# VHH binders against g5egk6r2213to2383, part 13

Target 1, 171 residues: g5egk6r2213to2383
Amino acid sequence: QRWFYKHFPMVWTGRLALKSTEAMINLHLINGSETFLNDVLGRQVTEENPRRDSVKILQRLRLDNGQVEHIYRILTNPEYACCLALSSVNNIENLKENDTNLKSHFIDYLINKKIAGISSLGEVETKFKSARVHVFAPGEIVNRYLSELATSLHDYLQNTDTRYLLIVFTN

## First folded at step 4 (VHH)

Design u14 (framework vhh_7b2m_4)
Fold by ESMFold2-Fast, scan of step 4:
Structure u14 (fold): chain B 171 residues (1-171), chain A 128 residues (1-128)
Amino acid sequence: as target 1 above (171 residues)
Amino acid sequence: EVQLVESGGGLVQAGGSLRLSCAASGSIFDLNAVGWYRQAPGKQRVVVASITRGGSTKYSNSVKGRFTISRDNAKNTVYLQMNSLKPEDTAVYYCAKEDLGYYDSSGYTEYETYFDYWGQGTQVTVSS
C-alpha cells in the first residue's frame, strides 16, 4: 500500500455501496482536479463542512453493447478527477473481510456482469448537482486507459495481486 | 422470478384509513428499495412513498404526515398505512421494486431510478 501512498495522494476514505453490500475504500488521485474532488466529496468531517462518507452505486452501464467510445470518453475526458480505489486499511480488524467484499461483491460482480457502476452524488452534498461517479473494474478498457495515462501504475498493478477499482468523478 | 402481490384496497369514506400490503413471493432478498406509486384516471403514475431494505423512508409532499410506509423483512412484505384519506387520494396503487437500471448514453445527461411493476395494482376509492 506504501507504493500508492508515495506516488498518488490519498484524497478520501469512505464506504462504497452496491445493493446491500459495502466496502471501505481509499481513493488515490491519479489524474484531474483535487479541488473539484474535494468540492464533490467534502474536505473534512466537520459540522460546518460535512464530508461525504459514502458513494452508492445506483445504476449500471453496459460495457459490451458497442458503446466503447462513450466509455472511453468518460475515462479520457473527465478533466475533474480520476481515482484509484483500494481497500481501506483504516479498520485493521476487518481488513481481510473488507478486501474479500471489495473483490467478490464489487470487482467480480462488475467483471462477471460486464458492467460499470454509476452513482449520483446529489445537490445537498456538493455544489455540482449533475456530478456523477463511474466505477470501473479491471478490464480491457481500464487497462488501455492506464497504459496510456500511467504506465508505471499499470505495470505495478499487473505485477501485483492488488484489488482495485477505477473511480471517475465528472460534472 | 420475483412477483409482488398487492392487497388492502377498497372503498372508504373521506377521513377514513386503509392499509395496503405488498407481499413478495420467493426469496426475502428479492426486494431492494420498494416504492408505492399511484395513478388516477387520465393522469401520470407518481411516487407516493418508498422504503429501502434498511428502513429509510421517503414521502411525496401530498402524503407526508398522513401515510406511513413500513416493511417486515421476515415476512417479505411492505405496508402502506393511509390515514386521513381524501378524495384526491383516489387512484390505483402499485407496489414496485427498485432495481439497478441501465444507463442510456443516447442524449441523456441525467439517469433515472427504475422500478419494476408487478401486476394491476389495488384500487383505492375515497368517497367525498
Scores: ipSAE 0.011, ipTM 0.253, lowest interface PAE 9.3, mean pLDDT 74

Design w01 (framework vhh_7b2m_4)
Fold by ESMFold2-Fast, scan of step 4:
Structure w01 (fold): chain B 171 residues (1-171), chain A 127 residues (1-127)
Amino acid sequence: as target 1 above (171 residues)
Amino acid sequence: EVQLVESGGGLVQAGGSLRLSCAASGSIFDLNAVGWYRQAPGKQRVVVASITRGGSTKYSNSVKGRFTISRDNAKNTVYLQMNSLKPEDTAVYYCAAEDLGYYDSSGPWEEPDFDYWGQGTQVTVSS
């Protein structure tokens, strides 16, 4: 986690939800538009414009139905924001429970179902009405993406057995 | 946590009809994929029919042309209309649901892994 703070500054902290389960995560931007990410999540420049504090997975995307090129295009689009999601360690009283929830109820769930999670960023009538969140677990396409665009990060993640998700904000 | 409640089971004569209902109970639940399974005494549970949020249906060969699955998304309820019933249809019928739907429902349909199961409802078809 110290290594991630040094190389990829944390851009957001909040709750990730799936069904009745939640986990606290930190997001580290690894590719794409930080400006877009801040516009979507809120900049917290004032108390009048607070940052979004949660993302709930509401839909799924099949990964085993020939959508590899479409998904890779989502991951590599420079106008989107591709983030590494790690278990939040700073403000969690029971770190082990949060890590267990992230692994068992998110990472393992997505891997076993061969899906990615999808959410809309609300039905608010804003300029980002079409904005969506895609949540990817470690796997073939994520490993391909990291090996091509973030080789040192990929090596680190493989060597440390770090629990992570890849979260992409799209428009 | 969501509870699924089946209703509409009972005793019917061969050639008769029954309509089963599956409704979410206890919380607001978005039924994206729903399936009906059945289990006869001493046999393994087998799939009968399934339906996606968008209404795409799939049937086992043993019930095609006789059973129809449908849904009312506003009521978060799924139905199984069973016509031309046979003694071989005698079983406990289970509703199973997945609260996450496919983003693209027009894609190829695979049997979903269901997250929620009902208690079952008995269907008995007399000869």
Scores: ipSAE 0.012, ipTM 0.225, lowest interface PAE 9.1, mean pLDDT 76

Design w02 (framework vhh_7b2m_4)
Fold by ESMFold2-Fast, scan of step 4:
Structure w02 (fold): chain B 171 residues (1-171), chain A 127 residues (1-127)
Amino acid sequence: as target 1 above (171 residues)
Amino acid sequence: EVQLVESGGGLVQAGGSLRLSCAASGSIFDLNAVGWYRQAPGKQRVVVASITRGGSTKYSNSVKGRFTISRDNAKNTVYLQMNSLKPEDTAVYYCAAEDLGYYDSEGPWETPDFDYWGQGTQVTVSS
């Protein structure tokens, strides 16, 4: 809770979408470039170019087809931002429903299908037209990554019933 | 919200032809692979044919050479051309569509997982 918020700054709040379902999430940066993340999510410079308020999963990536090393390369890309996504509580009345949606429609869906979610963030007005988002549920790949990169965070997540996704932005 | 609507079913005599259409609403990027299934009274629903976003096709052995699946991505529509129809082709025909396509990299992909289903259209073949 408090320990987590102290060590991993919240960098973005918005909607994660999959099919007809949405969940409100907070992104906490755990590795990589906040500058890169802000560039791909957009800065609210003008009303014509507002900051992105949602990320929609549009494709799937197989996790059970021997692609572990390819996936690990995505997680270790030199120009990237790796974030932990937690259920947002901006509206207290919807806290339980939002948390349940995140688990049932995102986390459990990705785990049961043995996939990661993929989105494209290419925009006509940015230099990152090839930018990709990978959405990972808890599992072997995420556990391997976190145990190497952020052992204290990994220990915290292993010892709690915290519902999370690992969301990775790459160029 | 994506909806699938089948059309083109009806009554036809053995040896005749029908063309089924499956029309989808929503974004063209929301649809990847599409399949046609059929269910005869008292039987399980079985696959008839499928087509990928890129146009690769597969057919069940019972219809191979008689049925042709095709698509028009600009119209978000998939077709099943049914020739040389037999009484055993009598069934309700359903279309099914995959919402999320697989990222095409680093190996072969398994069978599509269909997220959306139509209400079905009746095909009756008299002898």
Scores: ipSAE 0.101, ipTM 0.495, lowest interface PAE 3.0, mean pLDDT 78

Design w03 (framework vhh_7b2m_4)
Fold by ESMFold2-Fast, scan of step 4:
Structure w03 (fold): chain B 171 residues (1-171), chain A 127 residues (1-127)
Amino acid sequence: as target 1 above (171 residues)
Amino acid sequence: EVQLVESGGGLVQAGGSLRLSCAASGSIFDLNAVGWYRQAPGKQRVVVASITWGGSTKYSNSVKGRFTISRDNAKNTVYLQMNSLKPEDTAVYYCAAEDLGYYDSSGPWETPTFDYWGQGTQVTVSS
């Protein structure tokens, strides 16, 4: 539940959870992700309370609290969360100066866990200048976590109103 | 700010049951976890049970199988169902909550976690 707090500041964990949740919605929604997110979050809450915002997004999908915590736990799994969060930014350099440590913690985690074969700072720097999504979401890892997330989320979203949400999962 | 108000305490015979309620002002979604603590006269305050926002529960060894913690987010309330009460369960019971929102600030990394506590409710179990 709180594995991140042993490796990262609490604010980093909240930001990562929000980025992961937004990326999950954006990867699987066809038309309307911006409208959906704005409907749920509002402007102020999105910037000030990223962890709470992640929970609000999941609850808006008609999940009960146990289901939300299960999905949130998957989205805050460090390996998956780092890959997914990085896929949602143009590059990690776009993090603001007041988020200096956030960038450092993302990079340290990638190196420590050898995600996408990254094992040094030099390699991270080189790969940031190429396609981030391809580099930091190497298929095997993403497919494993997407499969788990898809199975859980599909069961929860059956019979959901799909006017603005179309999720396609492959087992 | 969050305020916690406990209710449901009282006098009960050994083997009886009580249900404590902890009502929180503001959204219960904003609370990371809510727990029940108890303090007997002359003893340290100790944890009894806790529940996370998502409903995951944890119990002290002394109450496992007898007590059940639950939450109702629509009523903004957390409950402690106490069954098979024993004289040694006699204590003041406190509700406590950890704020979910504070460490999500994009500002200082060292944003402190604030604990909210209720005033307590007395539970007395007679032999």
Scores: ipSAE 0.000, ipTM 0.148, lowest interface PAE 13.7, mean pLDDT 58

Design w04 (framework vhh_7b2m_4)
Fold by ESMFold2-Fast, scan of step 4:
Structure w04 (fold): chain B 171 residues (1-171), chain A 127 residues (1-127)
Amino acid sequence: as target 1 above (171 residues)
Amino acid sequence: EVQLVESGGGLVQAGGSLRLSCAASGSIFDLYAVGWYRQAPGKQRVVVASITYGGSTKYSNSVKGRFTISRDNAKNTVYLQMNSLKPEDTAVYYCAAEDLGYYDSSGPWETPTFDYWGQGTQVTVSS
């Protein structure tokens, strides 16, 4: 958690939701446009662009049906922001419960079903009706992406067994 | 949270009909899709038919024109009407449901993977 704050600024904190389950996460921007990310997540300054407090997974994307290149193109969209999602660290008691929720209800769910999660951001902010969120668990596609994009981060994640999701925002 | 219970299976002669029912313990309004799978002895489990919340249906080639899937949201039930039954339709039939749809740039994936499964109901078609 401390290592990520040093190398990648935390750009957002809020709730990740799937069905009836929620987990608090911090997003650390690892590549892409912080300006784009702030536009799609909102800014705290004005009511016309309020900051979001949650992202809800609404659909699934299959990772096991031979569409690997299509998925990889999502990750390389020119108008995007790629973030590491980590469990929010507010206190020791809440951290354990939240970390368990993140692993069992999000990470393990996505891995076991061989899927990525998808959400749309356009309902709230009409400017970005085409904006999408893709939620990836650790796996072949993420490992390939991180090894090419952020080698030091990839090495760190492999060596520490850090629980994470890769969350990609695209337009 | 969602429990699925199949009923309506049984023994029928070739050319006969059966209607399978899948009752959900919770509201099927909250489910993206409900479908039917079948598994014959020594074979893989394969998709038969599916229906989305909006009523869009899909059928496997082996049952098109003979089977009809429908949902009754008020009764929290999905039906599979099976007509012109053949001995090769003999299998355990499973009801399955998912609460999140599949997506790609053109729409949902053609073959869904379901989150919830019933225990199955036996259908035997004699010649």
Scores: ipSAE 0.104, ipTM 0.486, lowest interface PAE 3.7, mean pLDDT 78

Design w05 (framework vhh_8h63_2)
Fold by ESMFold2-Fast, scan of step 4:
Structure w05 (fold): chain B 171 residues (1-171), chain A 127 residues (1-127)
Amino acid sequence: as target 1 above (171 residues)
Amino acid sequence: ELQLVESGGGLVQAGGSLTVSCAASGSIFDLNAMGWSRQAPGKERELVAGITRGGSTYYADTVKGRFTISRDNAKNTLYLQMNSLKPEDTAMYYCAAEDLGYYDSSGPWETPTFDYWGQGTQVTVSG
C-alpha cells in the first residue's frame, strides 16, 4: 500500500521462520535506532557487506498471564528498533501463498496460542551485533502501543485490514 | 509434519511396572521439550511428566517418586518408566512434544506446554 510505504522506509527484506514454515517479509522502521538495526541485520545496499537473510522464532512469551509491564519494558528498551513486518510484494509467482503463510502460520498461530515469538540473533564472526527479537501479532497490547506512538499508522492499519506483525529488536 | 507414535501400553496388576515409549519422526528439526499426559474417562488431560532437551524434568505430585521420564535426543524418542502402579494410574497415555521453549526472564519457571500429541497408548491397572 503506497501511502504506507511512502511514510515508513523499508529497511530489510528476508525470511521469517517458525517451525517448518517460512514467509518472506519486508521490515519498515517505525521507531528507534536505525543504526542499531543495521548493526544487527546488516546493510541491504551492497553485496560486499552481507546481511542476515532470516529470523527464526525459537521461543515463546506468554501474553495471557498478566505480563503487560514486561511487554512495555521490551518496547521501551533504550537500545531498540521497532518495525512493522509486511508480506513481501517482490515479483514472485506465489505471492498469494506467501501472504496466506504469513496469516495462517504466523499471525493466527501467535493469536490462537496467546503468545509472542522470540528469536535470539548472535554475533556471526563479529560481522553482526547480537540482539533479542520479539515478534507480536495484532492485539490489544500492540494496538495500544501503536495508538500512542503512531496514531496515523494505527488508523491506517485498522482501516485497511492489513496483515502485519510488530517486530522489536533489543540489545 | 511431526508424527508421534506411542507403544508399550497394556494391562498390569497393581504394584506392577510398565514402560511406555514414544518415537517422533517426519520433521527434520530439534524438539525442545517432550512429555507424557494422561486422560482417564470423563477427565481432562493431565500432564504427568516432562523433560527438556537438556534433561531437566517435571513430575506431577500424583506420580512423583514412582515414574521416571527419559529421552534419547539423537532419536527424538521419549520413555516413561512406571513403577508401583495403582488403579488410579489407569488412563490413555499421550506423548507430547514442543519445538519452542518459553521465555526465561528471571521470573518463576513455567511448566513446558506442548504443540504436538500422539494418538495414545492405553494403560490399565487392575487391582
Scores: ipSAE 0.019, ipTM 0.375, lowest interface PAE 4.8, mean pLDDT 79

Design w06 (framework vhh_7sr4_2)
Fold by ESMFold2-Fast, scan of step 4:
Structure w06 (fold): chain B 171 residues (1-171), chain A 127 residues (1-127)
Amino acid sequence: as target 1 above (171 residues)
Amino acid sequence: EVKLVESGGGLVQPGGSLRLSCAASGFTFDDYAMGWYRQTPGKQRDLVADITYGGSTKYGDSVKGRFTISRDNTKNTVYLQMNSLKPEDTAVYYCAAEDLGYYDSSGPWETPTFDYWGQGTQVTVSS
């Protein structure tokens, strides 16, 4: 693992802040909404630049030092519709990666904000079939996942015509 | 109603020190990066320093090593400690708050765009 060479695993505890010698993660719940999409999408989101959402959340995560620089670079790439979200929702079962409803809301967001440049139903199926969602619940190892995500995201982007990723943190 | 109220400005001799404070109200302070900008008559506002919620800082080249920005998230206050003041530091100093999700056309990792501004406080460094 390249990203966190000498770093202890950072476990998501559902706390406002999680600190280490190599990185600091500070997360906030936006508006106290029960829906993470409403918390994210109601906040200064522009149709022209979904990168602002990703950068905003990464800024809140405060991933600070050289060990995590490449994760920052990949997730803030302006060619990708990568979104991070904070949620006050505690129904982890309903927010898991296989949640069709969560993925559908993300896809609807991308279409409505013209991020994907979709003009037909065939393009919807092609571009969004591989859209990815991941939810961090309390107790999950954040830094290990982000390190592995950076590697798998590179492979994913080389092997698909889609560029859509949503990462959610619950409290 | 959003308010940023600066204090601590004044007249000081070269080599002296001042500490500016900015008290914020009417918004979720922890969601904002906080900054200090300064302006002399007839010129644009220039970045002095900024600080994000977690304490990451950025400084203008002219103040690096002399000024220190800090914040107290419990008191919704941001501070600027100014040491080794020079006549060139004479300006109106403005407190600013930036929505963490809002960036200007220079890019999301560069100069921040601010949603809220204080009224300013005068700092004069004279002989």
Scores: ipSAE 0.000, ipTM 0.118, lowest interface PAE 16.8, mean pLDDT 55

Design w07 (framework vhh_7sr4_2)
Fold by ESMFold2-Fast, scan of step 4:
Structure w07 (fold): chain B 171 residues (1-171), chain A 127 residues (1-127)
Amino acid sequence: as target 1 above (171 residues)
Amino acid sequence: EVKLVESGGGLVQPGGSLRLSCAASGFWFDSYAMGWYRQTPGKQRDLVADITEGGSTKYGDSVKGRFTISRDNTKNTVYLQMNSLKPEDTAVYYCAAEDLGYYDSSGPWETPTFDYWGQGTQVTVSS
């Protein structure tokens, strides 16, 4: 939506994958290093510019066994990138299906299982750096993070019932 | 949605053979572990066999040397070849698919968890 474009740079668009399901997402940088994120994903200048096309969730992290505080500390590291993931508006013809897939196959899956998704992005030449990725649905850890560091964003998301994920890239 | 459909169960005499098949859809089959479990009334489900995405296999003690698990990634199907069947093999056999493995300091990256199950297929070994 326009509100997100106004307040946070849209830094990447591509596919988020889980099992056989995909959703097109836009990433808006809310905290951390844009330079690091560009090294990992590639620059979002034009569709023809070299960039990673997808992020695939490969493993899961339990959120109900005491690991949440460790992960929360990672969210505050200035050498990493924390992004808001929203359904992509660049795929207008499939927007409704895309929104449904994001909700039912990603957000609801993570919430119902009480997990975060984990991905690993491998090194590709010297152009794309490797990274570990954590994918969080709305919940305890995200609410705490956003209420402390991005109060206006947190209020907006709560009031609009916006479907989102918080995606964190680390080295 | 993940779907697992078993077939190949039935009645067989002791010493006979059956091949169970499990057709899978709704996930990237070739990237995840698959397994077979069985359950006798009044007992918990026990592991019969599992197979990783790389083809590594593990068997329950009671079936080693008699049963063989295999997968065909082009058909999204996992198989259980059951030879030298015994009355004790009588059970409902369930196909299972890995949900994503857990990653934490207590367990390795490759610790599969089977959360998706088929409806089961009855195998009866009797005269």
Scores: ipSAE 0.060, ipTM 0.473, lowest interface PAE 4.0, mean pLDDT 80

Design w08 (framework vhh_7n9e_1)
Fold by ESMFold2-Fast, scan of step 4:
Structure w08 (fold): chain B 171 residues (1-171), chain A 128 residues (1-128)
Amino acid sequence: as target 1 above (171 residues)
Amino acid sequence: DVQLVESGGGLVQAGGSLRLSCAASGFTFDDYAMYWGRQAPGKGREWVSGISRSGGSTAYASSVKGRFTISRDNAKNTLYLQMNNLKPEDTALYYCAAEDLGYYDSSGPWETPTFDYWGQGTQVTVSS
């Protein structure tokens, strides 16, 4: 867990929600624009750019319908922000339940349905009027991305059996 | 058990309006994307409109865009379809359907949704 803190900045802590289930996650920036990410998530509670405390999956994107190159372009665009989402370790009392929820209700759900999650952050007026969030579970597309662009991270995740999601913020 | 009960259909003249309702029970309504579909006699099922769990996003088939409005009231577990400027070609059995997560792909959202639950439908007949 310390390994991630050392190698990738933790940029946000909050709730990820899907249907009636939520999990506390930490986002570690692995590629793209930290400035863009702070614009859409907010750093402080203000009227202009209020800090968000949650991201809610509202729609799904099929991964099995021949859109691999389109999806890969979403992951690899440097104008975007690509984050590793890990179970939050800030409260030990809830750690096991939180980790189980992340695994069973998010990771396994997305894998079994062969989908990515989609959310929208366009309610906050920033220089980016609309922002999309794509939530990816481990799978062929994510493995290709990590093996090409973050090889050491990919090796570490494989060797430690770490539960994670890849969350991509786009304009 | 899950139930979806449509109402509000009827006979109307071309250019008229109708408001359809779908009452949902037996599941957590606000966890499901909701849809209206229709089937005319001798034709296949056609998707009409979809709405996200919160109501913040909507989509429409090109044949109804600008004439129909989908909405939902999560406190009442009810889905609505406001139909304006009805045409004879809108004559069909209208049914509501639920899906546990809204569908989107490069072809556009809602093109061929896979439904978890379906209603029995309400008949809409538009006279020329």
Scores: ipSAE 0.013, ipTM 0.202, lowest interface PAE 8.6, mean pLDDT 77

Design w09 (framework vhh_surovatamig_d1)
Fold by ESMFold2-Fast, scan of step 4:
Structure w09 (fold): chain B 171 residues (1-171), chain A 128 residues (1-128)
Amino acid sequence: as target 1 above (171 residues)
Amino acid sequence: EVQLVESGGGLVQPGGSLRLSCAASGFTFDDYAMSWVRQAPGKGLEWVATISRSGGSTDYVDSVKGRFTISRDNAKKSLYLQMNSLRAEDTAVYYCAAEDLGYYDSSGPWETPTFDYRGQGTLVTVSS
């Protein structure tokens, strides 16, 4: 928990939704453009500043159809923003429920169906830029990406059995 | 032409049971994951349950776990929802919905809902 705060900036906190299920997540930027991400999600400076409060998965992307290199290119493009999503560490009474929801309804769901989640964030005039969002669970593609990007991060996630998603924002 | 036709709704007392059916036509049924979604009076659409293409995997919203069972018959192109221990809060119009696991590229549709529901729904009313 503290390890992520030391090594990667927490750029956003909010709700990730799939169907009627939601989980609170923190996003830690690990690669790409922070300015692009701020334009899409809003800044986390004060409660007066507008920001998006949720990302809803609306569509699915198959990972088992042989387009591994195309998907890997989405993940590694530095013009985009790639984030590590962790269960919210805020001191809430239902913290364990949130962690369980993230695991069972998002991580296991994506792994078992061999898919990634897709979202579309619409443009809000003068407030937010539009973006496409890809939500990846741990797996071969993500493991390859993390092992090449930062061996220490990859090792930490595996050794601690940390539950996470990789979320990529693109133009 | 894609069609989903729901049936089996009705009035039941709390603690009662109902079995909903959905007949599918106009697409390759066994290529789609199937879901039941519901809409209570004056409320938004809520996902209830999903079943994988083969029927080997199921998932449910927390409020119905242990009470509802989703199943399918690919030969008959039919989807079912067995509803047990019904509660007043289960009162809703229930819709059969298809989900596509299809791949997209950068030019593909992004705002397509996770559900392609075309049914008229079947009303379930739980009241004493």
Scores: ipSAE 0.006, ipTM 0.138, lowest interface PAE 9.6, mean pLDDT 77

Design w10 (framework vhh_7sr4_2)
Fold by ESMFold2-Fast, scan of step 4:
Structure w10 (fold): chain B 171 residues (1-171), chain A 123 residues (1-123)
Amino acid sequence: as target 1 above (171 residues)
Amino acid sequence: EVKLVESGGGLVQPGGSLRLSCAASGSIFDLNAMGWYRQTPGKQRDLVADITEGGSTKYGDSVKGRFTISRDNTKNTVYLQMNSLKPEDTAVYYCAAEDLGYYDSGEETFDYWGQGTQVTVSS
């Protein structure tokens, strides 16, 4: 998590649980700046800034130049740059626990995430009480738990004066 | 959550040595830097030494050459080896850890603190 937070001026806000008769769904709340959301989501960003920050994260993992260049093509797409940022936060602990070769597994994960991105990433943009909120979860989760998500967002935004919020499904 | 548990304080004669240890529990990927601060009665806390995840160190001017900070990342533990102790080193020593999960635009500060361990240098 240190690489992600050092490149994006944001604070980790906490967690929400969506409860239904079927499941408990866990969400992570990331309270970010306009710059963070614009860079991550590809809104109002310059072409070179997202690559620069993503390359710094990859360099800290000690990837070789060929591996960086292969992933660089993925990182030119703002959608996939978002996937890399979220993978840095959500998967470093799993890689540490499961593997002695973090580099190889992380690269495989990012490639698989890119391939699955078109079919597995859902996003909902809303503007509520002058806040921009993005929810990154599989579309089936957003659609299935829409009412619970709306209630949780409403309650959170009433009690927090945040302008930019990223919500991530992590199960 | 991160908890810091300190050990190794005590009473020692001038010229003696002590080794302080601080073990952290919780998410190790939230720990960027660890360090030691000390506080004497009636004064503010002062930096003794800190060490980054990569091993870069910084020392307070009064302890350079006498104290050595080190880290064991496999144990999430930071150590302070204190040599050539002087009465002026008498203080409560606090372990601190930096959580990069909480970044603000102003200052990067230590977010987690131990409860302190007393070091007394006297005859």
Scores: ipSAE 0.000, ipTM 0.102, lowest interface PAE 18.4, mean pLDDT 58

Design x01 (framework vhh_7b2m_4)
Fold by ESMFold2-Fast, scan of step 4:
Structure x01 (fold): chain B 171 residues (1-171), chain A 127 residues (1-127)
Amino acid sequence: as target 1 above (171 residues)
Amino acid sequence: EVQLVESGGGLVQAGGSLRLSCAASGFTFDDYAVGWYRQAPGKQRVVVASITRGGSTKYSNSVKGRFTISRDNAKNTVYLQMNSLKPEDTAVYYCAATETSVTDSSGYYGLDEFDYWGQGTQVTVSS
């Protein structure tokens, strides 16, 4: 736990939405540009580009149609920020519900349907017209990425059986 | 009973027209996106057209310019107007409704995202 928070600081807290379900998540930057990520998410609520409080999954990407190299290219894009998304709540009363929602309605949903989630940045971010957000559950593609580019993190996640999503912001 | 019921299918000659109707029972379309799908014998079910809650429409390339999807929430019905029908349009046509906003990367709803499906209506286009 202590090792993780030392190496991968929390860069954002907000809601992840899918259909009618939401879960509170913390994003921990594991690779890529913090500057790009802050431009996408915003730094402060009073800025011209205010800090975003949610990311909504609006589209699906099929993982079972033989497009493995295309998907891996998304994860290795040089103009990107790759984050680990972990369950987050401010109240212990809601901790179990949030953790259950993240697992059952996001992680298990993505795994069982063999898809990744796709989000857009919305109308406010015209600077990044081609920007995409991809949400990946644990699986072959994520394991390949982590074993090649974040080996210590991969070991940590396997040893702790941590529930997570990999969220990738690309231009 | 909560269900979708399709009607308006039948036999028509090439170049003809049909209007399919999808009527909801036990719920209202107000909060639902609706898609029309078709399945020919021995083939997979494929998308034809969709309409969002807000009325935005999308069509498969094979029907664009010939088919029109529309909704009438007051009548709790969604329509598919099919013009200039071709023999390759022969299929069972299915109506499907979903509360989700989630589409595939092409902007279509996944078959497994729909909350309700109709039983289908047969459309046969003769040469």
Scores: ipSAE 0.041, ipTM 0.479, lowest interface PAE 6.1, mean pLDDT 81

